VH-VL binders against o27280. Designs and how they scored, part 2

Target 1, 266 residues: o27280
Amino acid sequence: MDSMNVPEVLEIKRIVEESESVKTFIFSWDFRREVRPGQFVMVWDFRDEKPMSVSLIDPVRSEIGISIRRVGEFTDRVHGLSEGDLLGIRGPYGRGFELMGRDILLVGGGIGMAPLAALADEATARGMRVDALVAARTADELLFLDRLEAAGVNISTCTDDGSCGFKGFAHERLLTLEENHDMAAVCGPEPMMFQVMRILDERDVPAQLSLERYMKCAVGICGQCCLDDTGFRVCAEGPVFWSQELSRVREFGRYRRDPAGRRVPW

## First folded at step 1 (VH-VL)

Design l3
Fold by OpenDDE, look of step 4:
Structure l3 (fold): chain C 266 residues (1-266), chain A 123 residues (1-123), chain B 110 residues (1-110)
Amino acid sequence: as target 1 above (266 residues)
Amino acid sequence: QVQLQQSGPGLVKPSQTLSLTCAISGDSVSSDSAAWNWIRQSPSRGLEWLGRTYYTSKWYNDYAVSVKSRITINPDTSKNQFSLQLNSVTPEDTAVYYCAREYPGDLYGMDVWGQGTLVTVSS
Amino acid sequence: QSVLTQPPSASGTPGQRVTISCSGSSSNIGSYYVYWYQQLPGTAPKLLIYGNNQRPSGVPDRFSGSKSGTSASLAITGLQAEDEADYYCQSYDSSLSGYVFGGGTKLTVL
């Protein structure tokens, strides 16, 4: 019997190379089990465990995808795996995105586009108009462009170096866009999200933002991902938050806590 | 459009085997994305899922614990149908039996049902 | 006795809003998608809602589904005479390793 709290050992069905540093690992999934864009899973390589966003939800192929950026020892090991290798997956956990209205704006930076790509698929399947602002440092770090285009998403790109699209940051590009949307979903570097949220608030666009914090248990028990003042647990009350909720979180866009509980500036 | 047509006897004696067939049109029993189910309905037990069969690189069967020891669901690719066999029936197995398809287009809800077959277990 | 609990009956007058509840647990509704079926007398159940809150083609928008925690709800707005039927919720239960149904709710249009 499967429990959401017990890792299920799954075979890597396919690996998609999204960029030089990002791979999507695809697994068979029982779609009787609910999974929503914005939720995360705990990935276990039998040595360590890390939270990862679901980037692909495909009921037709009975698959989910987990996009992982190579950033440390754990992800180095995972990136060394091949199709047919095994990983432990438990979850999904956390609060995912909610869709409302007819027009949605997605604003993503780097690997933050992972959960947004899944959201884009759902939104387009529901007949929503989807605009996506995809940001990265350079052109080669822009993720999921072909996938989004194929889904009918209207894409706007921006890069720090101007190698693709608008030269500048996501919030700067957003300022040049005049259209309002019924809602927005945002995921990326927290400083980016902070600036984007401010603009969206000024425009009275309801926004949901996905936070990244150190997570250990993923079930709201250990408190490692607890946000200051509010007591919000990113793994339980999040990782997706409404802008109104984040307005109460003083650390948002300013600092986070490391595994030792120390404040670390962004 | 996909349709399911049920067939089989409506009367079975106690201790015998209940046998029903569900013929599929508009889809394949070996579709990689579909699952084929048997459900029964009675006033005493309500709607009760019995089991399913489906193909994903190979054939799989899932059975309800309540009937697992007595039930067999078999696909027939040559006839594009699947069957239900329930052994050692008792009057408690009297019900309207339905076959139904799960399909990913409806997030694996049971979107197509057979017409139902009343099966009475009586001596 | 059903794993999922529904009220045995509900009623309303034409034009009213009616809600049917479906209560479960963490092993079913809490973790798995909820489906709703409409069953007219003498007919097979018809899929009404899938994926908690989505309508198949042909289902009027006056039908809506919602899910919160371990409970689900079917709402019918603008009740019509043709809506008189039995309604069933359905999910999967990991502890039973099988699909489970509610006991059904008989909706009467007065």
Scores: ipSAE 0.551, ipTM 0.831, lowest interface PAE 1.1, mean pLDDT 93

Design l43
Fold by OpenDDE, look of step 4:
Structure l43 (fold): chain C 266 residues (1-266), chain A 121 residues (1-121), chain B 110 residues (1-110)
Amino acid sequence: as target 1 above (266 residues)
Amino acid sequence: QVQLQQSGPGLVKPSQTLSLTCAISGDSVSSKSAAWNWIRQSPSRGLEWLGRTYYRSEWYNDYAVSVKSRITINPDTSKNQFSLQLNSVTPEDTAVYYCARGYSSLYFDYWGQGTLVTVSS
Amino acid sequence: QSVLTQPPSASGTPGQRVTISCSGSSSNIGSDYVYWYQQLPGTAPKLLIYRNNQRPSGVPDRFSGSKSGTSASLAITGLQAEDEADYYCASYDDSLSGPVFGGGTKLTVL
């Protein structure tokens, strides 16, 4: 009865233009199949398949949203689709975020804000106070600001060029914030996450970080997403990891492996 | 609702080991969203955090510097409880001991009922 | 001898506003959030204020917290008989790598 590993062909219900390079595709979802913030799905365009984080979870409307950044051939094809077109979706997979405490800090960079946006919705629905540090290279790349604001999230922005908010990187902005939260969730470029994790650890703030790796099977079989020294499979043990777990991962913040298994430095 | 129920002896002789247990209801000792703490209170030393145990794919412990050499906090997943062991006690260890659920280092939302432990010959 | 310093006692009449001070240093209050705990006689401490001025569910709005520099303050407006308790401030101390508490203030409602 469990067809989780078989792509379900779904119709694109709506498309939301988040930025010049990011679109959110909305699908009807049967919530008998539970999905958590931080989990991912495999998106199949009938030619190729890629892992994508869930950015919207709406049990009331029975919808999920998948935010996709245009970065290559696959995403180019997907961005060319229209409402009413079909995609294959299988999942969800992986370990999602866990909420703790009364107030949470979200630190996101670029498309990394996708799973965090979903987490923000859940946290606010639970009555938690949510602070979000939203980072991007430029103001035009800041994602989900209106959505987060509408949800009651306290937003702090950070841009590399200073076009919006703090001029600098997310970890630099974080250093200027002397107050600690009950927990933090982090997602974005790995160098950013590495620096942010260091600061949070020094402050004794429990932190969860979502990693991005090349994933093929999504079910922990192929080993393509294995992390060095630990044997962690990002698709099975992750993509969300605790900082204590990542502290044991040698490659974290240093390098990743490409589809051929070669080390690629960050 | 979360409840913490403490148990253990209220009298310990000097140089012996103080042992307390905290049983958890309404939550799991293995929760990745919580930490399980011991805090004591005395007229001489006031409120003092002793340490915590928590699960994050593995078990971790943090101990206060003042008791680090003598303290052990252990989880018991089978019974959904955690314990405090304090070795080589002296009269200075006389206090009311509390177990507490925490999230951040300072956010303690549920407490045990407290256990007075007297160190006396 | 507590890391954080509080007055040992405070008092007020019903309906009055009372404040309890908490003084620390740059290694604790100066660099982190302040928390407040209320302890009724014979009971465990109860979280009253978190992150300087936030109230958990169930805590009346009569209770408010503030922080400035290396000092913090708890204010109680409309003092009630049930407010008679010990109040403790708390913060994280960087040098000790752990939570620290004030010596506590015994609040008497006259």
Scores: ipSAE 0.005, ipTM 0.500, lowest interface PAE 11.6, mean pLDDT 92

Design l9
Fold by OpenDDE, look of step 4:
Parts: structure tokens; sequence; C-alpha cells
Structure l9 (fold): chain C 266 residues (1-266), chain A 121 residues (1-121), chain B 110 residues (1-110)
């Protein structure tokens, strides 16, 4: 029996309220087992299972964090849990971010900052310079600002309503920034990522982007998370992709597949 | 500097309990960045992990499946040490036993001096 | 009987490059870190490589580790007489929920 495919029942050690809609659930982790920023786990509440990004990797405390946004029935149940309660965790799965160079740009939107926060911790620990563009609809939805600041990350914020930082979208703010980086990592709403990728390509900045798709098996078998034309499985070949890979994906930034396999526009 | 000092009998009769103690200096048995392990080595079985104890807001124990039914690893915070108990020993349990520190990176960086335990009638 | 497979012996002359292989499976090396230990006769194992390719302080740069798929390798360049020892690879097996070791490789310097 490959335990990798069976959820491990873990106790919630701590819960951090990141925002009104986002909580981070902390679990003990055996760090003999590899886990990388950008990878995801399947979270099982004994009724349903959903993929979630790892947002915290702390070998010193021997714990990981999973940030979950309250968006539906499953996440409503999970948000009702307390410290000491149990969840099933299966994984980690997927391809995580790769770090290269000395200067890295992080561009995140909403809950997309979850995997980027973990990446920021690793990058800063390696002595890299980290700039982060953190985007949200409103100021109260900006995530991980204190954590990023404490890690030494240079933060630029933007909000749709202008309640904090630049008024506008992430790609608009990016256009105002002239500095180039050795690489970029991007995660957020796919329309945002699409625009950001275009700008980064024009600037010849290598970029990695984390995609979100409906996932069922998480092990590349069921095909539910396959991307059109390429056949890329988000759970196996992703969720982190290089911009060059995504340039081959017709549906990127345009539409996604729902659980029934139907095209749903962004 | 971390030091691990082992103590206990080197001879145990079959069916009896093997008992060893590992005293820690330079670190705490309740450290949240370490786990305390027992490993044994024999010519027939090579290096074999037996189990660990560690503190993460509460105490946890992990045991190897091969000895799970017979093994107990207990911390002693008052003495800053941890112990190994292996019940119902047989000659197959004859080995050099090591206590080790497992650091947050997952490696064993400090080892005790080792204790040869012979199971014989 | 060891979960991880190592060659029982290796040899080289001073100044040569030698490699020691460690083969596992998806449940151990394929998904978990690999560690290497050097053991001199009558002593406890000493950490040589951690997290696949990282060297602890005091370990010469002649020692290097690599991992690919379900296999790992320890490379020793500029072989020296003092390198004669037993070498063990170590990982974690998720299916066993336990630490696993290789059978060890006895390195002889000719």
Amino acid sequence: as target 1 above (266 residues)
Amino acid sequence: QVQLQQSGPGLVKPSQTLSLTCAISGDSVSSNSAAWNWIRQSPSRGLEWLGRTYYRSKWYNDYAVSVKSRITINPDTSKNQFSLQLNSVTPEDTAVYYCTRELYEGYFDYWGQGTLVTVSS
Amino acid sequence: QSVLTQPPSASGTPGQRVTISCSGSSSNIGSNYVYWYQQLPGTAPKLLIYSNNQRPSGVPDRFSGSKSGTSASLAITGLQAEDEADYYCQSYDSSLSGVVFGGGTKLTVL
C-alpha cells in the first residue's frame, strides 16, 4: 500500500485567521518527506476532498500550513473546525516552484499568495532578494503582508478599489515598475496571470505560474485536470508551469473545465 | 555542543526487557526542532531505525513496524534524557544500539557512543 | 534485506573518483530526502550529506550527493586514504512510515 495515495489523518495544531475569508491550518509534518512551495495537498474532511496549496513550510517548528479561502460547502465545513480537530491530508503532489538567480519577483492575487508566501520564505532563506506585488480586491483581502515584511520581502500592494497601494490590477501596477528580475513566480486569478505573463515575456523575465483546475485523483490518472491541446495534467505536470509551457495552452486565461468537463469562461 | 551519553546493561536474557537510557547535554529533550531516536546496528540486519520521541506542543512517538508491539521510547524532561524499552527480546535483538538526535532538516547529526546489547541465556 | 540497495563494496586508488549508488522506490527516495553517513570502524555513523546534496560544516567538498528519480549517488573525488570506511544511504519510506537505510558500502582505498 502506497501511503502517498491514502490520506493521513492529522490534528489541526493551530488556526491562523489571515482575513475574514481565509484561514491557515497548521499541521505537524515529518520533514523527511519532501515538500516544496507550489505543491499542493488533497484535504479530506471525511466527506469531500479538495486540492489546497501549501502556504507554510517550517522545518524548524516541524509544521506546514494550508491556507483555505471560504468559497463553498467544503470550505465552509473546514472553516468551522477548531484546533484539535482532525483532517485528512494526502500528498504533497505536483510540480513546485524552482528558484533561480538572485532577484525574484512574486506576483500574487488573493489566495494565490498562499504558495507564494511559502516560496518567499525559501527564497529569503537562500539569501535572495524578493520583491512581491500583492494584489486583492480590497485592503482587507490582502494576505500575508506582515509575514512577508518580517521575512524581508519588499512589498508593493495594489487593490481594485484603491483602498491600499496602487489603485488597479496587478498587471497595471507591474507596468509602472521598471526593475527587472532574474525570475518571477505568479499565482492568482487566471486573467491576472495571463496579463502578467505577457508583460514578463515582453521584458524577457523567466516566469513560473501556478494554475488552478478541478482535480479529482491528484496523481495524473483521471484526466480531469487536463489542459486543452497540450494534454498537460495540472496535478502531474503542474500546477506550476513555465510561461513557455503555458504559451502552448490554448485555454490559459480564456476558459477552464468544470467537473462535468464543460468549458467555463473566466 | 550537543552530547549524547548512553547507559544500560549490555547483557539481557531472552524474554526479558532491554532497557537503555540516553542523557542529553547541550539541547533539550523537549526541543521543538529536534526528535530523539533509537537506531540499532547488527551484521545481519544492518542499520535499523527503531523509533523516535519528540515534543510538538505535546509528545509524539513513532515506532518501526517491526518492533512496534514491543517498543517504548519515553522522554524524561526532569533529567533531560530519553529511554528505550524493548520487551520480549530474542537473540535477533542483539546489536549495537545508538541514540541519536534528528534535527529539523531530517538528518541524524549527533549520535551516542553506542551500546552493545547481547541477548543470551 | 535492506529497503535501500547499495553495492556491498567499492574501491579506488588515491586521487580517483568513486561513486556509490543507492537505489530505492517511489515510496522512499522518490518522494523523500536522502542522507549519507560515513562510519569508521568502532565508531557511530557520521553525517556526510543531508537533504540529497547538502554538506554539513566540516565535510570536504570532495564529497557530493545527487538524487534522480528513485536513485541517489554519493561521489567522492580526489580519494584519500582516510576515506576508507563504510558508507550508508538513508531515507524515509512513506509506505512503512519509517526511516530506512541502505545495506552499506565498504569503500577500500588501494
Scores: ipSAE 0.068, ipTM 0.646, lowest interface PAE 2.7, mean pLDDT 93

Design m31
Fold by OpenDDE, second read of step 2:
Structure m31 (fold): chain C 266 residues (1-266), chain A 119 residues (1-119), chain B 112 residues (1-112)
Amino acid sequence: as target 1 above (266 residues)
Amino acid sequence: EVQLLESGGGLVQPGGSLRLSCAASGFTFSSYGMSWVRQAPGKGLEWVSAISSSGGYTYYADSVKGRFTISRDNSKNTLYLQMNSLRAEDTAVYYCARLEDYYYGMDVWGQGTMVTVSS
Amino acid sequence: QSVLTQPPSVSGAPGQRVTISCTGSSSNIGAHYDVHWYQQLPGTAPKLLIYGNSNRPSGVPDRFSGSKSGTSASLAITGLQAEDEADYYCQSYDSSLRGSWVFGGGTKLTVL
């Protein structure tokens, strides 16, 4: 029996309101099924199914957290749920982040901080120095700050409107930071990630980036999440890619495929 | 028992190529970064190359950049070092070593394999 | 030539205490990177002796100790024994070299 590919109906144990538009849904988890930061699960509300990043991994409490941003009909329904309600979860899927080194830089934008928050917990638990550049449009959209601080993460914030921290975009803030790290993990809007990756490459900092694409099967069969030229499947070879791999992906930072398979510019 | 076993060493002419292998056993190979370290006769240790656990990241000493390629096959528990454009100064015993997870030390070493570059 | 500097040789009589220094810079030891020590007996592969500045792997006697301060590290051997005659290498990581593992030049320890 392959329980990984069959949705398990789980009760929402707790709901954490991260921001006006983001909630973290916490579930009991059997850690005989290993989950890594950067991996995703398919969340099923018994009508539709969407890939969501794991944002919390707590083996001590036997819990995982899934952070979901309200962005459409599916997420609207999910955000309407309460503690005790049920969701289907299958997975985890995909390639997660790899940790190596002593210093790691996390660069996250918006909901992109979800997988990075989980990574931060693991990194700090391993005794790594973790610096996090947390970006959002406004101060009230900055995610996981208290959690990151509690974990011992050194946080730098930037907001588009300057309501908190550096006024500007993540890559602009990164340019003002002189310190290099042994590794970087990046997740957020693809245009942001593209700019951040370029800077990190110029600085010879190994970087991992988590991509978002339309995913249907999550098991590398349907091809809906294939990246042009390479044939990389975001659900199988990703969603975490290293910068050297993404350098081969022409569409990265430029366009994506919509559910109909059409090219949609970023 | 945890063990690393190098192979592939030998005599090669300058400009030639050689491929080293390192077979790992006794531990979860895919969970560890790996490294190649060499030692010229009567000389000290010199780091050559390293590779992350998944193979996503590779590192090279300046002395071998562009000539050597480190790789791994986690399904075979094997580390590789492709050496091209070999030079006399590449003559050394080549060790494979397991990278310690958190401190960047090397806690397991193979017995080494001798590479001799000579005309 | 080595990024980390060690004395070429040290010597001591059985039962004595000897120390081996390892001097680096702000980009390696002086940074937050740890120092590791290796023992290489004649004709053998190196063996991890000290990791993380001062930690001993299992099987390493407590007469071996390591310390780190500033841009330097030190290996101390107390109760020196004949079997300790070997080459000793310090090792760290250097971020200025684009992620390089760096070794000292090695120290030959002679037991008199």
Scores: ipSAE 0.005, ipTM 0.527, lowest interface PAE 10.6, mean pLDDT 92

Design m34
Fold by OpenDDE, look of step 4:
Structure m34 (fold): chain C 266 residues (1-266), chain A 120 residues (1-120), chain B 112 residues (1-112)
Amino acid sequence: as target 1 above (266 residues)
Amino acid sequence: EVQLLESGGGLVQPGGSLRLSCAASGFTFSSYGMSWVRQAPGKGLEWVSAISSSGGYTYYADSVKGRFTISRDNSKNTLYLQMNSLRAEDTAVYYCAKDHYDSEGYLDYWGQGTMVTVSS
Amino acid sequence: QSVLTQPPSVSGAPGQRVTISCTGSSSNIGAHYDVHWYQQLPGTAPKLLIYGNSNRPSGVPDRFSGSKSGTSASLAITGLQAEDEADYYCQSYDSSLRGSWVFGGGTKLTVL
């Protein structure tokens, strides 16, 4: 069980502009505190706190990176920060990805590529063959391509508008790929993940999927991130789930709970 | 120091069942994949089954699929192998082994093994 | 029948160099699959000897070295010592038919 921790105030070492809407904030990290791809941290800007996936894990430089998409007031404030500014970070929390076999498929959509980029680094470092299907609405929203390429990842891209790679959605591109992998890791819009999971299940490819839910405490106490029927807490039992686990979650790919606990369709 | 201690081996009749256990210590058990590898008398090594760090995924050699079940209890630092419908060809020393990674890679630590004999 | 092929036995005199081959295929010792080696002393459990084609774990003497080329791997032992008498197994991964760990048939090394 995750412990409740006080945020550590850290200085932003570097900021990487990933896209128009995504920035990666790099911090010094004490790796005596282990962090795994797929885990998240709570980012505190001294006003509000939000869960963010770790997108970079660099033990050599003693750094971690957190990629944040600009989507609301909190992220607007964070995106206004500069190198040298301070943020509160607590964590890491949650269940991260496991690496199975030697051939891994990554399927990511938009900011969902953040945890997958970290996973790619680890997988390649372990000598695994990594194929990545990177999806976005447009070419300029494709994330981490240079980084993935540099790591030796075989990249396939797809965009909704066809501005780069396959024209269409990630699951459509996946259908055109005949090669099977030992396992897959998936992160992105939940409708995308739902479709991708179905295809992977049909192909008997074990898959892990990272869910996003409203999260308050991050330590499995408040219940705000509980999934219907199962009682799974995304912050404790997740955010990474195996496809078999998600098959029991009726809301998956269908709806989520808002901060008020109301059902909100995808 | 990493230690793996197998138990549960013994003599069983064909068609019988046996459950092996492996007690792990000296490392964060829940962070690593685990495997069973067996060695028939005077023969080579054969991978039997593996389980991911969280237990969320299991996989088996074709020779044991449908008959063997690998599981783990991370709260007890214990790995299990439930063996059903045992056959004479299952006779072997069964080793518990730690994966260097959280699922599958190479096996960096091995137990001393427990002998399973299937005979009428 | 082992997926990876090793010579059943090799021998050498103390101080000599011996080599153990491990021959696979494109599905198991491919460009992206590493080969690992294990040493099994008589009456003992296997021990990791080489990982990642050529890396030695702590405690393994530099007399032991591994290499990989194409669909084959090799374990070399220089300055052969009496205590090196053991069975040696290569191990890799096979992607065919839902991938699995695969071992060589093992090589018995005799020190003359």
Scores: ipSAE 0.402, ipTM 0.766, lowest interface PAE 1.8, mean pLDDT 93

Design s47
Fold by OpenDDE, second read of step 2:
Structure s47 (fold): chain C 266 residues (1-266), chain A 118 residues (1-118), chain B 108 residues (1-108)
Amino acid sequence: as target 1 above (266 residues)
Amino acid sequence: EVQLLEPGGGLVQPGGSLRLSCEASGFTFSRYWMSWVRQAPGKGLEWVSGINSGGSSTFYADSVRGRFTISRDSSKNTLFLQMSSLRAEDTAVYYCAKSYIGKAFDIWGQGTLVTVSS
Amino acid sequence: SYVLTQPPSVSVAPGQTARITCGGNNIGSESVHWYQQKPGQAPVLVVYDDSDRPSGLPERFSGSNSGNTATLTISRVEAGDEADYYCQVYDSSSDHYVFGGGTKLTVL
């Protein structure tokens, strides 16, 4: 084990309330340790440890941001923290997004926008044109809109209830968009990603998708995040996959494994 | 029947200009990145230039930047390479190549020889 | 610029296994593609995305990629496999396609 696998205790510099259920925690970061959009870190609250995507990468301020959705006991505790409090962070881990071309489409659902927001920053910094399809159940759950707009991202929204933008799902909105991009990056609920990938494949748009699976070690040893048939480990070979890789993953869009290893349908 | 046909090669003097063309068939040309790759006699492959699906973005190797211009005409399913200020070291067989997901080349033309000599 | 390094030549007897390496800094994090080129012909894609084969290619061709080395493996080598082989990556940092120097495979 190298130093990367030892949690570094970091102070929360500031907290951004993104929505009712999502907060972004900002930390000082030594960028001698490289971090890429799409990679994740293991967050340790000195009781439990969970993988979280990096949503902000700011080399100028020497900061990273981690966006966390309140969904259970661990995240409840973390959401109870204040600026100045401490968390353990180890990583980053996994394969991040690649950028290619001059224009990119981002398709994100809910907290899936976290890694895509970081990618948007990198893409715009490189001078790329960035279009983002931001999806959520309701308007109040749409994430990073102001941040993306400020970065010059062209935003299209969709909500299940129609409270903002297109009424419907991300893949339905995508079908109404005729423009092709040089590449796409997708992150959100797996059923959404599955449908979006199919459309992008039909359009011959290179696409990368970030998967979410139960992770324990984050270093490809325990195998708990292993995808059936392929042997892909989400923490090592992913979490970002090309669509061609996922086409070989039978469980994609169909089911996942819970902490006990049982198949859980989406 | 997927293929790329490359006419336009020939002999040109140093400092001269030449335009290569590549006609595509058997696939939806407008959906794919295209590139030019060259190979000097007895040497290896060298990527020269690339263009995105819509033609709005172009990319060049450092060795040809400012001298070569890549373009495409979707209505004619044709890729072009306008070469100017040609040098002896530009002598090579030039291949047009179709991209696979933009990162590899799954279809190649037969190549056309460009010779730059006084 | 990103650089890929290949051995200039590899020799193998018929029926044996040939291994052609492609070295690059952290190449294991890149998608590596391989091309076969016979004399007087255009290159042909034989392996893409490290280990995938185009349809129609024999199972004898396989690829792997980890660390700083990608490897093209040709099992049960035939006389018809004699050719030049090139590895290639896309460098997203510079938006350049990069080829290795090529390896001449000789079947003894």
Scores: ipSAE 0.483, ipTM 0.805, lowest interface PAE 1.6, mean pLDDT 94

## First folded at step 6 (VH-VL)

Design E48
Fold by ESMFold2-Fast, scan of step 6:
Structure E48 (fold): chain C 266 residues (1-266), chain A 122 residues (1-122), chain B 110 residues (1-110)
Amino acid sequence: as target 1 above (266 residues)
Amino acid sequence: QVQLQQSGPGLVKPSQTLSLTCAISGDSVSSDSAAWNWIRQSPSRGLEWLGDTYYTSKWYNDYAVSVKSRITINPDTSKNQFSLQLNSVTPEDTAVYYCARVLRWSSAFDIWGQGTLVTVSS
Amino acid sequence: QSVLTQPPSASGTPGQRVTISCSGSSSNIGSYYVYWYQQLPGTAPKLLIYGNNQRPSGVPDRFSGSKSGTSASLAITGLQAEDEADYYCQSYDSSLSGYVFGGGTKLTVL
């Protein structure tokens, strides 16, 4: 039996408050199960389970971290937990990011910075030059700036309301940034990722994008995980895809699926 | 430019406490991206990690199982340094002692102090 | 004994290729990244390879690392007199809950 399919009950070792709405839960991890940036786990509170991206991977300390935004009943319950409390963790699942070249651009929106923070750690450890564009609606929703700076990442910020950095959207800020990157990694709201992908394609920068909205399909049988034009199952083939794969998907960035599986605009 | 500078006595008698300090420049001991480590090197045991101290929301320590019962590693934020105390020393604790940084994410000892030879003898 | 096993010595002449091995188990190298350090006489160790096979800025391309299963190796191509040093591998060990080092390899350039 595949050990990734059985939940391990783990103690919350430490909780880091990233913002008013985001906490990182840190667990001791046995790295006989490899975890890579871009992968996710199923978090089980003994009532419901939800997919969460891994935001910290520290084999030296034998720790993983999972960053969770408070957006509903499950996340409200998890945010109410304390150090020493227990959660079930199943996984990891999905395809992680691949690193190539000497220079990488990270473009993250909101909680999408979580998997990119783990990737930034790996890229800087490999001696890559890392530039990060961190985007949010407001300054208080910008995440992981201190971690990125400590890792030696060159940071640019933008907020929709102009409360920090460039006033505007990630793709508008990207147009003002230097074009010299061997690859890019992008994670955030799907409309943002679509606009960023188009600009990177014009610059001939290969990009990997994480489609976190489909992580509920981790069990592998779900119509919402299937992309219209290609038949991709995100939980089996993703959540990380190369931009060349996504450029053929007509749904990407334009529509989402509601709980009944119907197409609705973003 | 980050540098680590060690200080402390080089001779300790058996059963006494070994005390060393490591002063940090170019970084903060309370940086949440770094762990501050003690490592020793002897001809008989080679390189041996002893433990660390680090800050996230609180101060934490990790200690090697071989020394856990007699070791204390403490930060001093006012002086931007951290210390090692090793109790009940024996001649087998004779070694060159290094302080070193690991960035939380890099998982490597990327900056080392100059080393301090400590001899345990009567 | 050291937890990770290295040959105690290695040698070569200028221009040759030298390989230094590091053997562990599933609780260390089999699950965790491998790091390599160069120590010149009278100095502290210097990080040479991290993340199994990555070089810090300033380390020549002649140095490379690799890992397969529970073993790792350091390769030095175009050996130079200045490469004469002690070399140590390092990993983390889950059963010991701490960092572990190899016993070191004294490299002599003849």
Scores: ipSAE 0.000, ipTM 0.421, lowest interface PAE 16.4, mean pLDDT 83

